# Designs tried in a protein design chat: VH-VL binders against SUPPRESSOR-OF-WHITE-APRICOT/SURP RNA-binding domain containing protein 1 (SWAP1). Part 7

Target 1, 142 residues: SUPPRESSOR-OF-WHITE-APRICOT/SURP RNA-binding domain containing protein 1 (SWAP1), of Arabidopsis thaliana (Mouse-ear cress) (o49570r267to408)
Amino acid sequence: LPADVAMELNGVLGNLNGTKESIKSAKIWFMQRSPFAPALAEALRDRVFAMDDSDRQMHIVYLANDILFDSLQRRTNLHEFDNEALAFRPILGSMLGRIYHFPQNKEENQSRLEKILQFWASKEVFDQDTISSLEKEMKSGP
Key: E = the ipSAE of ESMFold2; O = the ipSAE of OpenDDE; V2 = 0.75 times the mean of E and O plus 0.25 times the DockQ between their complexes.

## First folded at step 1 (VH-VL)

Design v1b (framework fv_zilovertamab)
Fold by ESMFold2-Fast, scan of step 1:
Structure v1b (fold): chain C 142 residues (1-142), chain A 122 residues (1-122), chain B 107 residues (1-107)
Amino acid sequence: as target 1 above (142 residues)
Amino acid sequence: QVQLQESGPGLVKPSQTLSLTCTVSGYSFTDYYIHWVRQAPGQGLEWMGSINPSGGSTSYNQKFKDRLTISKDTSKNQVVLTMTNMDPVDTATYYCARGYYDSSGYEYFDYWGHGTLVTVSS
Amino acid sequence: DIVMTQTPLSLPVTPGEPASISCRASQSVSSYLAWYQQKPGQAPRLLIYDASNRATGIPPRFSGSGYGTDFTLTINNIESEDAAYYFCQQYDNWPYTFGEGTKVEIK
């Protein structure tokens, strides 16, 4: 990830507080830098691993969810994953697993992660094989 | 003009299977999710489940467990709700509704069918 | 499941009077909150989405406000045609859940 973009990301994440407005703002920033999506997705996963609060980790998941849905609506071919889905696919399982098994994590957050996977399956953000793989990796842990 | 219309039997006996059809017109059938919502007489609204008519993926309210199935027939622009082992407590008006995506992919219901009353009695 | 609680459940009003209905969520739903109007024998009709946005064709006397757990639907200068049930709905989490409804009666 270029140093200047990484520095901007730190500022964006510093303002992320779980409100709809902060999530939307961060999503817009991310989408404006879509060519860096694979590196940005990895940076979000790395941030989750560095965090020590599951509620704050969930804010990153909400951001990822909004990015994925925004990108889904821009697909021209439903049989082909968009750029953001491809970027998040290899890092989501470990990100979700880190949160799911985080010490002192709330049962509520585990339930929310399961419902998010169910939402992605229903809206066809990913194919069923990918959803099954993500669920298995999430429940197996990091 | 967007229209949704439910059809099916008005009477079902206890233990029988209910089958309701939602026929849509006035828009591209595969572009919007279809949800089923029911309302018992004199009571509030209860979300039952949804289907993506493009791929056929479904989501259900766990309250209905193993007895609810939602399917589609793209050639007829129809969504079908099937519910097994009907009980008098399932007496309700059943609505289909079109889901409209908020920017994050969450849905509110912008158009509703007229509703069909299903009475479950012997 | 997120529980939606409406107050009051019955609201008698006279034409020209303002009416306010409250909706409380058992946990934050951000602004993912819609309001529907249902007249006797009819299907629900979308009034407000995203807590405060009026749906197409809805008169400006209807307005929504709130964020998180506390939401309000306001009808200014109520008309006799506004006699109906009003339901709030959260669409932040599955299963989607509705309030129990408020019956607005013209007295």
Scores: ipSAE 0.013, ipTM 0.601, lowest interface PAE 7.1, mean pLDDT 86

Design v1c (framework fv_zilovertamab)
Fold by ESMFold2-Fast, scan of step 1:
Structure v1c (fold): chain C 142 residues (1-142), chain A 122 residues (1-122), chain B 107 residues (1-107)
Amino acid sequence: as target 1 above (142 residues)
Amino acid sequence: QVQLQESGPGLVKPSQTLSLTCTVSGYSFTDYYIHWVRQAPGQGLEWMGSINPSGGSTSYNQKFKDRLTISKDTSKNQVVLTMTNMDPVDTATYYCARDIEYNPETGYFDYWGHGTLVTVSS
Amino acid sequence: DIVMTQTPLSLPVTPGEPASISCRASQSVSSYLAWYQQKPGQAPRLLIYDASNRATGIPPRFSGSGYGTDFTLTINNIESEDAAYYFCQQYDNWPYTFGEGTKVEIK
């Protein structure tokens, strides 16, 4: 990531909370920088790994969810992943697994992660093979 | 114009099962979580549970464990609350309420039904 | 469960006077706090979310503040139509919980 974009991201994530309005603002910021999506997705995963609060980790997942759904609506070919789905696919399993097995993680957050995977499956954000792979990676952690 | 409407019996006898329906209109039914909240006479609000109408996944307040089931009928734009073994202390006004967003649930409610009073008595 | 405690439970105010209602959480809820207004015989109405954001259509005389465990709803220049119960609600953790409610009476 360019240094200025990385600095802006830190500010965006520092102000992120669990509400839809907060997440929507961060999503708009991300989508305006869509060409950097792979590097931004990696930065979101890295932030989750650096965090000590499972609820704040869930805010990153909610942000990823909104980004993925926004991008899905703009697909011209339903059989091809959009830019954001491609960017998140390689990093989501490890991100979800980190949260799912995070020490002191709330049972409701594990349930929310499972609901988000079900939502992505139902809306065809990812194909069923990808969803199955993400679920395995999420649950396989220690 | 968003509308939520509760319907069901106003009177339930002790030990019977309560069934309440929340019918929604004015928005895409599968895009917003629906919650059930009740209010006993002269008391505060109590969250009961929620459903994602897209997939049908549910969350319940542990206080109602094994008594409460929330289900949906997408063809009718309805969410149904079923609660078994009703007791006089379950007398309350029952509301359905829409979460602010389709997924994931946020936990605060922008639209509410008008509420339906359920009295548990002989 | 997170317990939400409201003070005062009853608040008589004269029109034009400011009213303040406090809400205290038994543990930190960050900014995940909403305020609702409920008039007799009616459903609750969302006023404030994320502790300080005013919901669509809510007059600017309503404002919220706070973070963590201590929150305040303020109604400036109170009007007769503001006579109602007011409830705070946390949505940081399941189960979602509400305060006992504060009855604002206009005199």
Scores: ipSAE 0.016, ipTM 0.544, lowest interface PAE 6.0, mean pLDDT 86

Design v1d (framework fv_zilovertamab; at its last look DockQ between E and O 0.73; V2 from the best seeds 0.00; counts 0 for: pae O 2.4 > 2)
Fold by ESMFold2, look of step 2:
Structure v1d (fold): chain C 142 residues (1-142), chain A 120 residues (1-120), chain B 107 residues (1-107)
Amino acid sequence: as target 1 above (142 residues)
Amino acid sequence: QVQLQESGPGLVKPSQTLSLTCTVSGYSFTDYYIHWVRQAPGQGLEWMGSINPSGGSTSYNQKFKDRLTISKDTSKNQVVLTMTNMDPVDTATYYCARDLWFGELYFDYWGHGTLVTVSS
Amino acid sequence: DIVMTQTPLSLPVTPGEPASISCRASQSVSSYLAWYQQKPGQAPRLLIYDASNRATGIPPRFSGSGYGTDFTLTINNIESEDAAYYFCQQYDNWPYTFGEGTKVEIK
């Protein structure tokens, strides 16, 4: 991940505040850097692990969701995942797991993360086997 | 059953402060943003602002930024709209509506609205 | 702000026939467009989201189409209960804005 992009990412994440407007702004920034999507997705996961506030962790889940739906609308091959879906697939399980087991707002966030996985399944963001694998990894814990 | 219900005074005098409450039930309060939308008699709808009830982040239409506050009371499943310095042009039916936190920004459920008249 | 222009503002209809309502955005809103129905004294009801997806419980005679700036709500086989006020809403950019509305009336 280039150092200038990493610095910009810190600024973008500092401006996330739980409004859909702030999340859309961050998504636009992310999509403009699509060639870096795998490294950016990893950085988002690492940021969730470093956070001590479950609300801020969930804001990154909001961002990931917005990115995945933007990329889904651009998907041209129904049988292959788009660039961003591929970038997020390897890091989502551990990222969601960190939040799933985080003590702040635990029961509320567990319910919300289970609902978003079902939502992604219903909208075909990922296939059912991928969703099942993500759910298993999320619930397994450290 | 999902329900949103607006409540508050039907009549407010010019320059007074309006306070409206949106009470919700039938779903998890923190899963949905609550938006306020108003409709003047014989006119279209106007988006006023919203709140994320999980953490309280607010967003306001710049038209109202100096006199509108949206707040929440999680223990009562309530969102409160407060608007200062009311004027007769603010006469409208005020709606609350919900928007899923992980979905797209459309309103699947609305309240029935409450008419607020601003008059002497 | 993104201006949403609806045409027509008034639409007399005959039961059994199709009807359509246009909504034009002042700039592209991609597919971030919803349609609502509002009957007198009632809350708005979501009909269509993402320009073309029918909301749960909405009869198949309602359909939406369009992308970018030009959108259409189509009602096939108009029924008397379809007499109502219809709005489009864009949710691509804040503030979220609505069309002026179309009053659909049975002839």
Scores: ipSAE 0.533, ipTM 0.822, lowest interface PAE 2.4, mean pLDDT 89
Fold by ESMFold2-Fast, scan of step 1:
Structure v1d (fold): chain C 142 residues (1-142), chain A 120 residues (1-120), chain B 107 residues (1-107)
Amino acid sequence: as target 1 above (142 residues)
Amino acid sequence: QVQLQESGPGLVKPSQTLSLTCTVSGYSFTDYYIHWVRQAPGQGLEWMGSINPSGGSTSYNQKFKDRLTISKDTSKNQVVLTMTNMDPVDTATYYCARDLWFGELYFDYWGHGTLVTVSS
Amino acid sequence: DIVMTQTPLSLPVTPGEPASISCRASQSVSSYLAWYQQKPGQAPRLLIYDASNRATGIPPRFSGSGYGTDFTLTINNIESEDAAYYFCQQYDNWPYTFGEGTKVEIK
């Protein structure tokens, strides 16, 4: 991840809150830097692991959801993973697992993580094999 | 079954504060944002603002930001709209509507609306 | 703010005819567009979301199309119960904005 992009990401995440406007602003910033998506996705996962507030961790998940859905709408071939789906696939299971098993986490957030996986399945953000893999990793980790 | 119900005064005097309550049932209160949308007589729909019931984070249309507060009471499954300094041009039917907390911002269920007339 | 313009604003239709309503955004909203139906004295009801997806319980005679700035709601073989106002809404950027509404009147 280039140093200037990493520094801008810190600012973006510093302004992230639970509102849809905040999430959308961060999504637009991310999508304008789509070529760095794999490194950015890893940075988001790393931020979740560094956090000790489950509500703020969920804000990162909301952001990931918005990025994935925005990218889905731009797919040239609906049956091929887009750039963002490919970038997030390797890191999502561990990110979701971190939150799912976080000691201070609310049962509400566990239910929400399960619902977001169902949403991704229903919208075909990922294929069923990928969804099953993510759910298994989420429930098994950490 | 999903229901949203607005309640509050039908008449408000100019310069007074409006308080409207949206009570929801038939679903998990914290899984959906609640939005307020108003409609002046014979006019179109106007988005006012929203609240995330989970954390209480709010978003406002900047047109209303200086007068509008949206709050929640999770124990009652209620969202409250408070708007100060009411003016006759604020006469409208006020709706609450929901959208999924992590999904797209379109409204799958609406309350049936409450008419607020601002007059002396 | 993104301005949503609907045409026509009034549409008289005979039962059995198709009805077509257009919605134009002042800038691209991708597919982040919904259509609502509102009958007199009632709340709006979601018809179409993400430009072309029918909401749960909505009859197949309702369809939506479009992307970017130009969107269409089509009601095939219109029924008398379809007399209502129809509104488009963009949710690509805040504040979220609606069109002026189209009044569909059955002759």
Scores: ipSAE 0.119, ipTM 0.680, lowest interface PAE 4.3, mean pLDDT 87
Fold by OpenDDE, look of step 2:
Structure v1d (fold): chain C 142 residues (1-142), chain A 120 residues (1-120), chain B 107 residues (1-107)
Amino acid sequence: as target 1 above (142 residues)
Amino acid sequence: QVQLQESGPGLVKPSQTLSLTCTVSGYSFTDYYIHWVRQAPGQGLEWMGSINPSGGSTSYNQKFKDRLTISKDTSKNQVVLTMTNMDPVDTATYYCARDLWFGELYFDYWGHGTLVTVSS
Amino acid sequence: DIVMTQTPLSLPVTPGEPASISCRASQSVSSYLAWYQQKPGQAPRLLIYDASNRATGIPPRFSGSGYGTDFTLTINNIESEDAAYYFCQQYDNWPYTFGEGTKVEIK
């Protein structure tokens, strides 16, 4: 990532909380920088691994969900992965795995993550094979 | 079955504080955001604010930011609206409604609503 | 705030005929648009979400269309039970905002 984009990302994530406004604001920022989607997605994963707060980890998952859902809504062809979906696909398994096995609020967050995967499947954010792969990686752990 | 139910006083005097409670049942309390929406008699709907029952984070319409507080009691599956300095213009039916976390930000279930009249 | 403008505000309809309600946003809301039905003394009921998806249990005669700033709710073969107020709502930007409502009356 360019230094300026990395700095901005740090600020955006610093302001990220459980509010819909903060998630929305972060999503908008992300969507405006779609050429950096792959690097940004990786940075989000890295942030999750660096966090020791399960709530803050989940906030990043909610952000990812909003990004993916927004990108889904804007697809010209619903059966083709969009830029954001392609960016998140390789990193989501490990990201979710970190949270899935995190000791704090483990049982509750496992349920939430499973529901999120089901949601992505039902909305066809990802194909079923990808969903199955993500689920397997998530449950296997980092 | 999913149920949301508002409860509180139907009459409030000007300058007094309104307190309303939304009790939810039929689903996991922490799985959905809870919103407050009001409707003046014969008028449209106005979004007031919301709370994430998981963690308790809140969002407010700036119009009500200085007067409105939304809180939750997880042990009772309740969300509470508190609004200070009530005025006759605040007379309305107040609703609580839920939405999903996962991109479905519309309101799929509503309470029956409770009429609050502000009068001396 | 995004202003949602509905037209018409009152719509008399003969049973069996279609009804169309327009909702215009002051700026683009993409497909983040919902429609609600509200009968007297009742809470709003979700009809359409994401501009064109019917909610669970909603009859096929209800349909939504549109993207960006212009949206339409269509009720085909109107029935007496469809007499109600109808509201659009955008959820693209905070704060969420609603249209004024349209009163559908059965002739």
Scores: ipSAE 0.104, ipTM 0.723, lowest interface PAE 2.4, mean pLDDT 92
ESMFold2 (binder alone), look of step 2: mean pLDDT 89; pTM 0.886

Design v2 (framework fv_zilovertamab)
Fold by ESMFold2-Fast, scan of step 1:
Structure v2 (fold): chain C 142 residues (1-142), chain A 118 residues (1-118), chain B 107 residues (1-107)
Amino acid sequence: as target 1 above (142 residues)
Amino acid sequence: QVQLQESGPGLVKPSQTLSLTCTVSGYTFTSYYIHWVRQAPGQGLEWMGSIDPYDSYTSYNQKFKDRLTISKDTSKNQVVLTMTNMDPVDTATYYCAREYWDSGFDYWGHGTLVTVSS
Amino acid sequence: DIVMTQTPLSLPVTPGEPASISCRASQDVSSYLAWYQQKPGQAPRLLIYGASTRATGIPPRFSGSGYGTDFTLTINNIESEDAAYYFCQQYNELPYTFGEGTKVEIK
């Protein structure tokens, strides 16, 4: 990840709150840097692991959800994963598992994570094998 | 278990300032945004504004921005709506409601009717 | 401001039949759309958020669909307790805006 992009990401994540506007602004920033998606997705996962506030960790998940859904709407072939789905697929299970099992995490956040997986399944953001794998990793831990 | 409850005066005179309090219980106060929505008698719903109790970040409907202030008191689990220069057209039931990221307004207070009349 | 238009404004239905309410946004709101039920004298109750996700505790007969500008709330096998006003709401951009409401009346 280039140094300037990494510095900008730190600023974006430092100012991220739970409002739709905040998440959408961060999503737009991410999508404008789509060629770096694999490195950016890893950076989001690393940020979640560094966080000690489960509610702020959920904001990263909501950002990932918005990115994935935005990319899904722009697919030219629904049988092929888009760039962002491919970037997030290898890191999402550990990210979701970290939050699901985070000490003092609320049952409401666990329910939201389960609903997000259901949303991704229903909208075919990922195939069923990927969804099953993510659910297992989330509930079992990393 | 989760509860939101509005309180304040039922009657306000024209040109006076309205102050309404939303008291929450049954969840972590700083984890959810609090919104204010009003409904004039027999009319639809109108969004007024919101606050993030975590950092006091506020958003206002521009229609009310010059008159409306939303603040919080974390020690009491309360959000306060203050609106200056009340007019009879501001007569409405005022609701507070909570929101997390993509949950919609999942819990609402019961509403409090504010009548603006001499 | 995004204008939300609901059709029909009044919907008489017979118990056991499906009912549907449409909501149209004047601008693209993606999937950031919620549906609320309100009975006279009561606060609104969240039914659906994210256009199609049912809120906790909401019976499976309620479902939502749509994306962008056109959305539908469907109530399958309608029950007498479903007589109420129904409102759609966009939360894609500020200010959040609501539809004018649909009154569902049970015959």
Scores: ipSAE 0.016, ipTM 0.589, lowest interface PAE 6.7, mean pLDDT 87

Design v2a (framework fv_zilovertamab)
Fold by ESMFold2-Fast, scan of step 1:
Structure v2a (fold): chain C 142 residues (1-142), chain A 121 residues (1-121), chain B 107 residues (1-107)
Amino acid sequence: as target 1 above (142 residues)
Amino acid sequence: QVQLQESGPGLVKPSQTLSLTCTVSGYTFTSYYIHWVRQAPGQGLEWMGSIDPYDSYTSYNQKFKDRLTISKDTSKNQVVLTMTNMDPVDTATYYCARGDYTPYSEYFDYWGHGTLVTVSS
Amino acid sequence: DIVMTQTPLSLPVTPGEPASISCRASQDVSSYLAWYQQKPGQAPRLLIYGASTRATGIPPRFSGSGYGTDFTLTINNIESEDAAYYFCQQYNELPYTFGEGTKVEIK
């Protein structure tokens, strides 16, 4: 990531909370930098691993969900993964697993992660093989 | 001060098309979903569908199949419900309600006052 | 569709007594359950979401509990102004569905 983009990302994530406006603002910032999506997705996963609060980690997941769904709506070919789905696919399993097995995590957050995977499956954000792989990685451990 | 307000005809003839408008104020229009919920006289609540005003993404209760459409007009902060082929059993109070856009937060924190639509000849 | 069943459908209570309303889902809805109050001639009012989180401005005498398929709304030390219909709603999957409603009547 260019140094200026990395610095801006730190500010965006530092201000990220669970409100709809906060998540939407961060999503817009991310989508304006779509060519950097693979590096940005990795940075989001790295941030989740650095966090020590599962509720705050869920805010990153909500952001990822918003990005994936926004990108899905922009697909011109419904049978091909979009840029953001491709960027998130290799890092999502470890991100979700980190949160699912986080010490002192609430059962409510584990349930929310399972529901988000079901949502992505129902909306065809990812194919069923990818969803199955992500769920296995999430549940087996970080 | 969040407000939602329904408007439209109070009387519709059988087989005609219903058009109801929900006008919102007091918050950013594109930051929340708008849902339509109806209630037949003396009966319970029935979810009809929703729209995300940001990108026009819609969800519908399949009971209404091909006859329900929800659309938006961002310049007026309005969501429009259109339902074709109205039948006397569609007589109900129609509400618009605000919901969270994040998955599994589809509870309704603010509601319009409701508008009674009677379907009769 | 997930069917939501409320019991009782009618609940006469005396002021100062606790009231409990049950809501049962035909399938697992996790904690994605909301409760609404509706007074005659008015729109529904959100009381509880996420099964147990009280909405802004809702008095502490209202509480929710439950997970999965069995949920309870409790009104402690009921007041005359609490006479209303109460509805549960699942938002775990489409279509979102409501219970039949419970009419709380003050004796």
Scores: ipSAE 0.017, ipTM 0.604, lowest interface PAE 5.4, mean pLDDT 87

Design v2b (framework fv_zilovertamab)
Fold by ESMFold2-Fast, scan of step 1:
Structure v2b (fold): chain C 142 residues (1-142), chain A 121 residues (1-121), chain B 107 residues (1-107)
Amino acid sequence: as target 1 above (142 residues)
Amino acid sequence: QVQLQESGPGLVKPSQTLSLTCTVSGYTFTSYYIHWVRQAPGQGLEWMGSIDPYDSYTSYNQKFKDRLTISKDTSKNQVVLTMTNMDPVDTATYYCARDRYYGSGYAMDYWGHGTLVTVSS
Amino acid sequence: DIVMTQTPLSLPVTPGEPASISCRASQDVSSYLAWYQQKPGQAPRLLIYGASTRATGIPPRFSGSGYGTDFTLTINNIESEDAAYYFCQQYNELPYTFGEGTKVEIK
């Protein structure tokens, strides 16, 4: 990531909370920088690994969900992954696994992660093989 | 089982303050937003505002901003709507509803039964 | 504020017929649109969210479609129990806004 973009991202993530408005604002910021999506997705994963609060880690997942769903709506062919799905695909499993197995994580958050994967499967954000791979990586841990 | 229950006075005089309570059970209170929505007799639904019970962050329909406050009491699993300077046009059934949040993509999945508030002398 | 316009406002239907209700947003709301059913004296019940995702426990005869500004709720093979008001709601932008409602009446 360019240094200025990385600094802006730190500010965006520092202000990120669980509100719809906060997450939507962060999503818009991300989508305006879509060409950097692979590096940005990796930075989100790295942030989750640095965090020591499962609720705040879930906020990152909600942000990723919003980005993926927004990008999905713009696909011209559901058989092809969009730019954001391709960017998140290689980093999501480890991100979800980190949260799923985080010490003192709430059972409710584990349930939410499973339901988000079901949501992505039902909306065809990813193909079934990718969903199965993400679920296995999530449950086996980082 | 998820339940939301509204409670408060059925009658309010003009210029008085309304206080309604939404009590929730059957789920983790701090994990879901609570919205207030009202419906005047024979009319449509109107969104008033919401609260995140985790951190008390609130959002208001600007139409009500000067009169409306939404607060919470985590020890009682309650959200409270307070609206000042009630007017006969505020006569409506008031609902609370929860919002299961995964991001900006979810809607209000469980609603209370509603409480009718009549504003008259 | 985003204005939601529903057509028709009243829809008499015969059991077994399909019914369609349209909802138009004055601005792009992406797929952040929900449909609710409300029977007299009852609270609204979520039917569809995300424009096309059926809520838990909702029969498959209910389906939603659309994106951006134009949305449709379809009830295939309508049943007598489906007599109710139906409301669309956008949740893309604050304040969240609802359509005026469509009354579905069984003939």
Scores: ipSAE 0.020, ipTM 0.605, lowest interface PAE 5.0, mean pLDDT 87

Design v2c (framework fv_zilovertamab)
Fold by ESMFold2-Fast, scan of step 1:
Structure v2c (fold): chain C 142 residues (1-142), chain A 121 residues (1-121), chain B 107 residues (1-107)
Amino acid sequence: as target 1 above (142 residues)
Amino acid sequence: QVQLQESGPGLVKPSQTLSLTCTVSGYTFTSYYIHWVRQAPGQGLEWMGSIDPYDSYTSYNQKFKDRLTISKDTSKNQVVLTMTNMDPVDTATYYCAREDYSPWSGAFDIWGHGTLVTVSS
Amino acid sequence: DIVMTQTPLSLPVTPGEPASISCRASQDVSSYLAWYQQKPGQAPRLLIYGASTRATGIPPRFSGSGYGTDFTLTINNIESEDAAYYFCQQYNELPYTFGEGTKVEIK
């Protein structure tokens, strides 16, 4: 990840909150830098591990969801993962697991993580084997 | 099990202040946004504003911002809509509705039954 | 504000026929588009969220499609109980805005 892009990401994440406008702005910033998606996805996971509030960690998940769904709409072959799905697939399970088992996490946030996996399954963001793998990683614990 | 219930006066005189309460049950109050939406008789739906019960962060439709306040009482699982200087054009059924923090499944999945507020002398 | 435009205003259909309602946003709302059903004297009921995901308990004859600015709600093999108003709503940007509504009438 170039130093300039990493610096911009820190600014984007520092200003990220739970509003749809904030998440949409961050998504647009990410999608304009799609060639760096693998490094950016890894940076988002690292940010979640550094956070100390599960509600704020969920903002990163909402951002990831917006990125994945935006990319899905641009998919030219329904049987192949898009660039963003490929970038998030290897880091997503650990990101979701960190939040799912975060100390003093709310049951509602665990339910929301389960719901987002169901949403991704229903929209075919990932295949069923990948969804099952992500669910297993999420629930396996730290 | 999960339900939202509006309560308040059915009749308000012009220039008076309206106060409506939305009482929620069957879920964790601080885990969903609560919105207020109104519908004039025979007309469409109009979004008024919202509150995040977790931190009391509010958002208002600019049309109502000078008159509208949304607040919460976590001990009672209640959200309160207060609107000043009521006018006959504010006659409508007022709904509260919940929105999940998850944007993809946000929408308004549970609504109150609505309460009709008539503004006339 | 994002303006939501629904067509048609009124849609008379015979039981068993398909019905389609269009919703157009004046600006890109991505997939943050919901459809609601409202019967007389009742609160709106969520049918579809995320443009195309059916809400819990909603029959499979209801489906949604679209992304960005153009969206469609489709009711296949319409039943008499489907007579109602239908509203689209964007929840991508504040203020949230609704379409003007489409009245589906069963002949």
Scores: ipSAE 0.016, ipTM 0.605, lowest interface PAE 5.8, mean pLDDT 87

